# VHH binders against Riboflavin biosynthesis protein PYRD, chloroplastic (PYRD), part 28

Target 1, 366 residues: Riboflavin biosynthesis protein PYRD, chloroplastic (PYRD), of Zea mays (Maize) (b6trh4)
Amino acid sequence: PRLAAGALSGRCQAQAAGDLDDAHYMRRCVELARKAAGHTSPNPMVGCVIVRDGRVVGEGFHPKAGQPHAEVFALRDAGNLAENATAYVSLEPCNHYGRTPPCTEALINAKVKEVVVGMTDPNPIVASKGIEKLQGAGISVRVGVEEALCRKLNEAYIHRMLTGKAFATLRATLSMNGIITNQIGKGADQSGGYYSQLMKEYDGVIISSDLAKMSALPLSREAGTNQPLCIIIAQGESSRLHIPSLSQEHASRAIVLADSPVTVEPAGVEVAVFRQIDLESILQLLAQRGLCSVLVDFREAGESFASLLNDFQEDKLVQKVVVEVLPFWLASDGLSNLAFGGSQSFPLKNLELRDVNGSVLLEGYV
Below, E stands for the ipSAE of ESMFold2; O stands for the ipSAE of OpenDDE; V2 stands for 0.75 times the mean of E and O plus 0.25 times the DockQ between their complexes.

## First folded at step 12 (VHH; framework vhh_podentamig1)

Design w5 (from v3 with E31Y T100E; at its last look DockQ between E and O 0.71; V2 from the best seeds 0.00; counts 0 for: pae E 2.1 > 2)
Fold by OpenDDE, look of step 12:
Structure w5 (fold): chain B 366 residues (1-366), chain A 122 residues (1-122)
Amino acid sequence: as target 1 above (366 residues)
Amino acid sequence: EVQLVESGGGLVQPGRSLTLSCAASGFTFSYYSMGWYRQAPGKQRELVAAINKGSTFYADSVKGRFTISRDNAKNSIYLQMNSLRPEDTALYYCATKGYEITGNKYTYLDYWGQGTQVTVSS
């Protein structure tokens, strides 16, 4: 009896087509979630779409901490069409009761037939309980669609949840001949520039006291953005630190971490004095304050500031590096080392290259 | 209190037309999705048509025959049913579903009318 080989091809094609659709909708979730970049900390960025009969009937994203989650917005948007629909969500729906019912209850009440989840929540409070609740209610749940994309979206959140430390990115600028410079590329700090975009996305920026004295504090020029917390490292400073670019009105935008008592101008800037400043303690402090991500800007870095990065690879304190290469050849008195972090040589992962206004931006993972 | 009141049901012959109306009160009508559902004897309730943010949805069984419309000034929705068939016989319900968000809180809304009977018979 010749077993009909024909029936297996149709199921695999239908599954493959379904999988492609799932990936498409999950990518839309991620796109939606990104609209809240720089606004969600300490919460993750989350997007949700409600799909019925192959069409998106509702969309939502989590806009900021203290607001409803993506699922509630998407379900609100879908209205009557949510019943028997499929919900796509970039992160596992929450199951904990807070000021509002959990997203699992919202989905259950809406009578969705299926939930597709990008990734499980690394938060120990969630710990796959949301998935279990949905399944217990008779809802079909698929997990892991475009998981890598969903994880990348929330890399800082994930890192903070798993390590108790803020996700750190080291940023530096180099000349074409490998000299570290305190300059940034043309337009980089303007609206649409890569640095302005980083200032939008990151919760905080660590800078040297020398940078704070010499230049304007890092700022996003993007519309409708939150500004990052400016963490100023003051090592070996005099008894006084003046930050000329900071007004008293905006004193809350900065914190000074010092190894000795220092009076900061303008008044109102928080000062924390440590017996010894190390990067790990800083990243833990920032995480405790609800920051998920921090950019370490190497501009105007002195020896003391550079020392914070001596063992960042071994200690896994920096997760990402961003290097801007300017289209300039700079004069040097001799051979310069590219020693702006780390005591060991190591390969970078997932290297990306972008042309940015005549400069080259390199991004890699440690 | 949210109220939904259906009207316009009745007995009609196959091929005839009927228009259902639903008058809504007790909520900001223009903010919410509205829908028509039906339940035939021995069958599950099903969504027939919905209107949300100017977009319309129809069940496959009624596509091309039924038209849902909304009048926000009258807080009403309508279901124009053309070319009626015996299989369209059901109790028809008006409903609104959604979420009301106030600050950081939300409430699920699920309100139904009492229904209006539509019977299609020769």
Scores: ipSAE 0.676, ipTM 0.894, lowest interface PAE 0.6, mean pLDDT 91
Fold by ESMFold2, look of step 12:
Structure w5 (fold): chain B 366 residues (1-366), chain A 122 residues (1-122)
Amino acid sequence: as target 1 above (366 residues)
Amino acid sequence: EVQLVESGGGLVQPGRSLTLSCAASGFTFSYYSMGWYRQAPGKQRELVAAINKGSTFYADSVKGRFTISRDNAKNSIYLQMNSLRPEDTALYYCATKGYEITGNKYTYLDYWGQGTQVTVSS
């Protein structure tokens, strides 16, 4: 630390302020986009900020699938002030003409001077088409401001676009001494807790049949959320499966994937029977049914459920891992470990951690 | 029927002042931004000043000399033009531009007045 660092002036301060201004507005786009978390699937989350003379004159975000995109809401706010303004957008403006005119046309009609884009569209069919359209209309375009943040915002969308498969996260809880536990941390599933937040962010949650028989099905306690589809894996199950916490009224909140015919209580729960259940087949089926993201909640896992996760890093099966470490040292009858990642060691990337009510939450990418 | 009617233009000497008015009807005035544009002989139409719910804008050529204001109760905007110069000579237009959103659809709005002439000469 230097006493004179804050006293520097001139060109160095001007460059730092300029970079900070662009980053500031793009971070605002991401903040706006997050207001629609859990509501836009299969569409990405997008935010837009219109800036003129260093002031925000309009803001918008994409609120849910079927509604206008972020740029239109921001342009509505800005009105006459959009002309010769700079538009910040977290994702490349769409350029396809469908049921409504594309966002590139909206920006062109408003006569914005410049568009600053956080990330290009990951879909190779349309990548850079929006940027090219804007440039062809005489609009200056800059790309890549806060790109990592913008990509993280839509990691599930990007994965779904590039692979055709749902983005999958593995969640588990461990004691300090590495023993898998079936209990999540205190308060984690209450409003504001990490588990409740996680349930808001995913289209589906994969659980064991044992968990479904023993506990309430996972849900988010965040206000106004769309609840995830609960995907119950029933391997070696008897001819009947009872889900005590699920009412017949809410039967559509769950689907059972089984390796043999099974009658589910309550009536009305969809059952799909496979000759062979593996994680890849599950993820493909769920993507075909429109899910862009799924969470594998590793609780009450018998050997069959755990075996689904053998070598989960292969073939882009799981992209992200979330591990809760409880502040307990559990008694055991010897050394213990979890070996469901089986045949290869690998590092996790971009590891992050935070304190969650006395526990540690670790997140990393495969 | 949306109508925008400008008034207050005229011939003035350099250094003098004028106030332009724009009366609006046929839409919910307070929901939309409004702007003053001008077109000088041989030039393209340009935005001079604009106002939306939270912000004002002024072109560099008029900053410090022109002031836009809005009276939602009278559905009117005004342009106070001080220290007028010969280069301010133009046809001045009132306009509202932007997007209206209805459900999952949107429409570009582009309404203009007929203009009022301002001429600054000795």
Scores: ipSAE 0.480, ipTM 0.837, lowest interface PAE 2.1, mean pLDDT 86
ESMFold2 (binder alone), look of step 12: mean pLDDT 81; pTM 0.807

Design w6 (from v3 with S55T; at its last look DockQ between E and O 0.91; V2 from the best seeds 0.00; counts 0 for: unsure alone 64.9 < 65)
Fold by ESMFold2, look of step 12:
Structure w6 (fold): chain B 366 residues (1-366), chain A 122 residues (1-122)
Amino acid sequence: as target 1 above (366 residues)
Amino acid sequence: EVQLVESGGGLVQPGRSLTLSCAASGFTFSEYSMGWYRQAPGKQRELVAAINKGTTFYADSVKGRFTISRDNAKNSIYLQMNSLRPEDTALYYCATKGYTITGNKYTYLDYWGQGTQVTVSS
């Protein structure tokens, strides 16, 4: 006869079923929030879903800085049905008065019965204050539903709030036989391609001066996107640097970080001079200028640019790596080493892989 | 100027039917949720039924007996009340509640009618 059905008995628990309902609605909050990817910096991406009697009666997301938060859009959508409903929010509702009333006040005025929060605000000054305000008004609050998913959604925001530094991702392209190449995969920089989408999602892109001299500056081809700031690293440069793809009227799209005084063409491009250019100093400067996320695009890299990445895993300088593997075997007459390798081996965490138009995209965390 | 006007109340015997209507003016009716509330003597005002974009809600005490409907062309909502019981006796209000967003600002709106009396008695 049959073996015991332990897995079947476990799935009948009422508490597990209730948790799955909460998870379902919180995943919808994350889905809604992603509609604003690339548009909310420095604000986090947030979604909100209002549920009454097992039915969604209102939805909202934060569309961009300067617009209302997700909760307000969801409450507008729910209308009369918000009273005694459950509000699911991917991030703890704000409780500080700025130029608009806080979201805790909006939820309280609508008389929601319960608020389910994906993650607490990472800012230690305001953490839990939104939750406390809601509880003080008699609203039941649960925290931590789909927390890992909610944290991944805003990994750059969280890193910025906890460390004061921009979230940094290293991107490189390899041949199948492990040779670094300067070309990206076919279609990657076109609309819908992974490179175009990265340019939409990151506030800035760090590139070598050689790339800036030889190619068009990186940009997203996604419709209606904010373009990243191009940060051009000029090491050992002569007194002049020419960026042929950049017009003077668009000089604000780029900044040059140099190790000696340099005159940049076109005029109007900001230049910052360092005695020694290192990754930590670059990331600190960029965070001071308001960037929450930065992509290091390893292409056309000379020895000086590659040296920025020596031991990049130290002191949380880089959080994530993205490696594109092209379906080509490049000619070689011997063993070769990765051009930007460090002095210490370390594992990557949470490795993910996907197909991107015949190439392989590998992603992992430091 | 927002105005909500209820009508259709009256005295009716148990088991009979009654239709309430609420005419709205002074706002873009089709974009807002609408609800019927009631308040019996000595009791709190309660939501009876609501409608928003085809989604309807009914209090447990009226499920299967009451039907809410909306006519955007006439800026009106209706409450069809069947199988009326003495406990349905109350002053019935229509209301619209929620947030209005203009640019980066938002305010809570809370508009109520004056009410129409429904009395269910032998």
Scores: ipSAE 0.531, ipTM 0.847, lowest interface PAE 1.6, mean pLDDT 86
Fold by OpenDDE, look of step 12:
Structure w6 (fold): chain B 366 residues (1-366), chain A 122 residues (1-122)
Amino acid sequence: as target 1 above (366 residues)
Amino acid sequence: EVQLVESGGGLVQPGRSLTLSCAASGFTFSEYSMGWYRQAPGKQRELVAAINKGTTFYADSVKGRFTISRDNAKNSIYLQMNSLRPEDTALYYCATKGYTITGNKYTYLDYWGQGTQVTVSS
């Protein structure tokens, strides 16, 4: 009896085609979620798409903390078409009652037939309870579609949830001959520049007091953006710190972390004095304040500032490194002892390279 | 108060056409999705057709025969039913479903008319 080999190929192809569609819609969720970059902290970026008969019938994303979640916007957008549709969501729907009913109830009330989830929520409060609630209501749930993409979208949120520390990215600029410089590339800090984009995306930026004295505080030039909290590290400072680029009106945009009492100008800038300043404590403090991500800008870094990074790899305090290489050869009086990157050598992961206005931007994971 | 009032139902012979109308009031009509549902005796209520932001949906059983349309100026939706079949016999409902978002709060909306009877019989 010749076993009919033919029937297995059709089911695998149909499953494969379905999987491709799922991935497509999940990628759209991520695209939607990214519209809220720099606005969602301490909440994750989340996107949602409602699909019926192979067509997108509703779209939404979480715009800001305190606002409804992506699912509610997508379901509102879909209206009557949400019934018996498939909802795609980049992150597990919430199941807890806050000021509003949870997203699970919104999906259940809309009578979606299926929910496809990019990733489970690392928040211990969620703990897959959203998935369980949906399944309990008779809704089919699939999890893990484009999971890596969804995780990358919320790498800072995930890190904060798992570690209690803000996700830290170390940023520096080098000349072609490897000299650390306090310059940034042409247009980098202008609208559309990579640095301006970083300032949009990151919740905070850590800078030295020397940088704060010498230059304008880091800010985004992107339209409609929130500005990051400027965390100024003041080590060995005099009793007074003047920040010329900061107005009294914007004093709340900065915090000074100092190892000794310091009077800050303008008035109104928060000052926290620590017996010893270390990066881990800073990252914990920032996480407690609701920051998910922070950029450590190495410009005008002195020895004291550099010392914060001595063991960042061993202690897993920095997750990402961004290095801009300028198309210049800089004069040096010899071998510089100034370096960034801690006390150990290690390979970077997932290295990415971009050409940015004649400079090279390198990004890698620790 | 949200009101949905259906009209246009009746007794028709197979192959004939009928147009249902639904007049809506009590909400910003243009902002919401609208749909026609039907419930036949002993069957579950089913979505027949829906219209949202220019996108239309039809149940497979009515594709090519039924057309949903809306007139925002009249706060009304219509269901043109052509080539009617005995299987189309049901109570037809107009409904709106969706969410209202006010600030950080949202409310699920689920409003229905009283229905209009469509009977297709020889």
Scores: ipSAE 0.802, ipTM 0.943, lowest interface PAE 0.5, mean pLDDT 92
ESMFold2 (binder alone), look of step 12: mean pLDDT 80; pTM 0.792

## First folded at step 13 (VHH; framework vhh_podentamig1)

Design x1 (from w1 with F57L; at its last look DockQ between E and O 0.78; V2 from the best seeds 0.72)
Fold by OpenDDE, look of step 13:
Structure x1 (fold): chain B 366 residues (1-366), chain A 122 residues (1-122)
Amino acid sequence: as target 1 above (366 residues)
Amino acid sequence: EVQLVESGGGLVQPGRSLTLSCAASGFTFSEYSMGWYRQAPGKQRELVAAINKGSTLYADSVKGRFTISRDNAKNSIYLQMNSLRPEDTALYYCATKGYEITGNKYKYLDYWGQGTQVTVSS
C-alpha cells in the first residue's frame, strides 16, 4: 500500500509565501520607523503599514514623543481601505488611555481584520494587553514577525524598560598600533560622518571634563536633528569648570556630574554633585530623565573617567562598543590600552566592520 | 456639519446599469477616503467599494461590474453599477471614515448618508 506522500507540499508553500510577505511588510514598518531616529525618545520608534489585497494602502510612523502613534497615521492614510485590511506594526499597539484613545481602539474602530506585530512591548505595564484587547475584539493577531529586526530597532528602549538604565555604547579611537587617541577620523564629525550620525541617534553623550575644556562639545551635523544631552563628568576638578565651546544660550544642552562642588561657566548649566560617581548611577539617572541611549566617548578620558568603565562587562553597564582605527602609527612614550571592562577577556557579538574615509570602524555587542 | 446625500437609486431589471451619486459637505472632501456600502435585508452592512488617493477597493462580489470614482471639485463620489443582479438589491450608503489629527490628539471620523435604495428585479 503506497502511502500517498503528495498533499503536504501545497500548504507549506502557501504559508511560506505568506510568511515572506509578512516579513516584507514588517521590514517596511521598520524602515518607516527609522525615519524618526533621534526624535522619539523616550518613546520607541514604531512603524505601521496597512495592507489590503497585497497592496499597501496606508503607512505611518511615530514621529516624536507626544505625537500620535504609527498606527493612527497609517490608519489615517488608509481611510476606508483599512476595513478588513491587515495592519502591520513593528511594536505591540498600546492599550492605555492617555491624551488620546489607545492604538488598539483605533484599529478596532477601523475594523481591521488582522494585526501583525513585530514584537511585544517590553514595558511591563503593557504586558501583551494590547494584543489581548485586539483578540477580544475578534481581530486576528500574529506576533513575532521579523522580531529580531524590530528588537534591534529599539534596542535602547528595550534595555531601558528592562533594566532601568540607559543603553550605553562605548566609543574610542585607536591608532593602527593600538594607541588610544583623542582624534577622530577625517570627516567623522561632519555631516554624513559616523560620529555625527551617532550624535543624531543617541539621546546623550558622556564626556570627560577635560574633553569639554579642550574641544567643542559633541554635536550632530545632520540636518533637522536633535542634539544629544552632553553629560560632562567632572572628577577632581577645581572649584571652577569653564566650558569654552558652550554658550549661555545652549547651557541647557549640558549637565555636569561632579564629585565635588563646582561652578560651571557658562551659567545655567545644571550641576549635580555626587559623593561618588559611578557609571551605574549615571545610567540610572539618565534613564529616569527619559534618555534611552547614551554614548560614552572615551576622548580625553583620563584615569578617573576610565575608572568608570573598569567592570562594564561584568556589571553589564555597556552594551555596545564602537572602535575607530585610524590609518597611522602613533608615537607613544608608553602603552595606552583600553585595559578595562572586567577581570576576564570576552568575545564581542555581532561584529560589524566598515570603511569610513580611510579609517576602519568596528562595532560589536558586549 | 458633515452631510452625505446619496442619489440615483431605483428599480432596475437584471443586467441593467445604474449610477449612484453621493454629494458630500461639511469637511475637506479631498483629504478623506470615501466609500459605498450596502445593506441587504437581513444581512449586515458591507463595503462595496472605496476610493482613497487614487486607489480603489472593491468587494469580490462586485469586482469587474462596479466602478467607484470621485470628483473632488464637486465633492462627490459615484458608483457605476453594471450588470446588476438580484443579489445587488440593498440600501446603498455613502460613507467617509478616517482620522483627524490635531496636534497630539486624534479623532475617529465615521459619517454616513441616509442611503439610496437599489432594487434589482425582473
Scores: ipSAE 0.741, ipTM 0.922, lowest interface PAE 0.6, mean pLDDT 92
Fold by ESMFold2, look of step 13:
Structure x1 (fold): chain B 366 residues (1-366), chain A 122 residues (1-122)
Amino acid sequence: as target 1 above (366 residues)
Amino acid sequence: EVQLVESGGGLVQPGRSLTLSCAASGFTFSEYSMGWYRQAPGKQRELVAAINKGSTLYADSVKGRFTISRDNAKNSIYLQMNSLRPEDTALYYCATKGYEITGNKYKYLDYWGQGTQVTVSS
């Protein structure tokens, strides 16, 4: 080994400082990628920065499915300055020919010196092929910078690619004393609120038929958003279901999953009838329809809807849990009314929290 | 049609200054990067200086002596060359390189001028 006490320890610290520069630029890639949140599905969110002589000379992100990838936008921005630069990319550059040349060729044509990759392609069939193409052209490649952050950015995409199933998040609201409530936090559904942002980020939202009958269907109030498909679960429903907030003109914004034939008002809302509704079947159907991500919004849940979530940790049916804790103490007719879990306790991983307008938003992974 | 026209070259004594100009037409000048390159006899073409909307870049051999600048109103870039040395003798080219994006398509563009000769000699 070339490292020794004293002089080489100083060189290792200098290399660690260079690693911190790499982390800085990769975090910028993630920031750029998030500008397209809600617009790239089924494609991942990707960012790219071009660095020359210790400064950013070009930036780009993938804005929408069907548009060029992040690398192309960053290289356009850098222009003449891209030659002999380092390109930071949050996801391994693609090496697939389609209607346009692959991103590996874009980087090669620009004569970048080095590419730093946040994460490899999650598809095992093509993993490392982009990296190998770049290396074959004489470009130095480093991998794994801020990898956890890059993977979190595209957790839904990765899950869909590896399992064929939609990434599922369970959302619920609790009082400070642990009582499930149907209320969401003050301002959460307005522009900039966490609930509005969730509706922008997810391809679909699963709700109870009671919620659909009693209130407006979930939607994002973020500007320019694609609204989620509303998936309404109708178990034990009468022969009719009225969705008052939905016009016939917009019937395609909802689908009803029922355990028996039902007539839905307005006309034109798709109804799928199952002999037995369970969460796995729901998630499989939604993935077949092209959804990469689904939010289960636990509000106005009856016993049947809550039962869908029994043992949701098993078979990786739900990956993430988001809980809003409201800043008040609810009256209770007994100890704890928390009633949407299975028969077995389990820990959540990677717990994170933030303050959202007087509430606390908690998230963790199954 | 993209056109890049260099001017301002000539014969100059060591230690003196020259200013090169490049007039561009046929594209939206303010949206594209521009650069100066040079090729000395028997040598490969090399980057001298480049400029895009937010950054400038210089070859190590010219740092502190040369300055690139841009005038979007005149669709021109300039290279101020101070403290000229005999090794700066070369044919100097203006170029724009990079990707053009149109809708969902993109193309690598690589346009060059004809060059202007700079000779640094006693």
Scores: ipSAE 0.662, ipTM 0.908, lowest interface PAE 1.0, mean pLDDT 86
ESMFold2 (binder alone), look of step 13: mean pLDDT 81; pTM 0.800

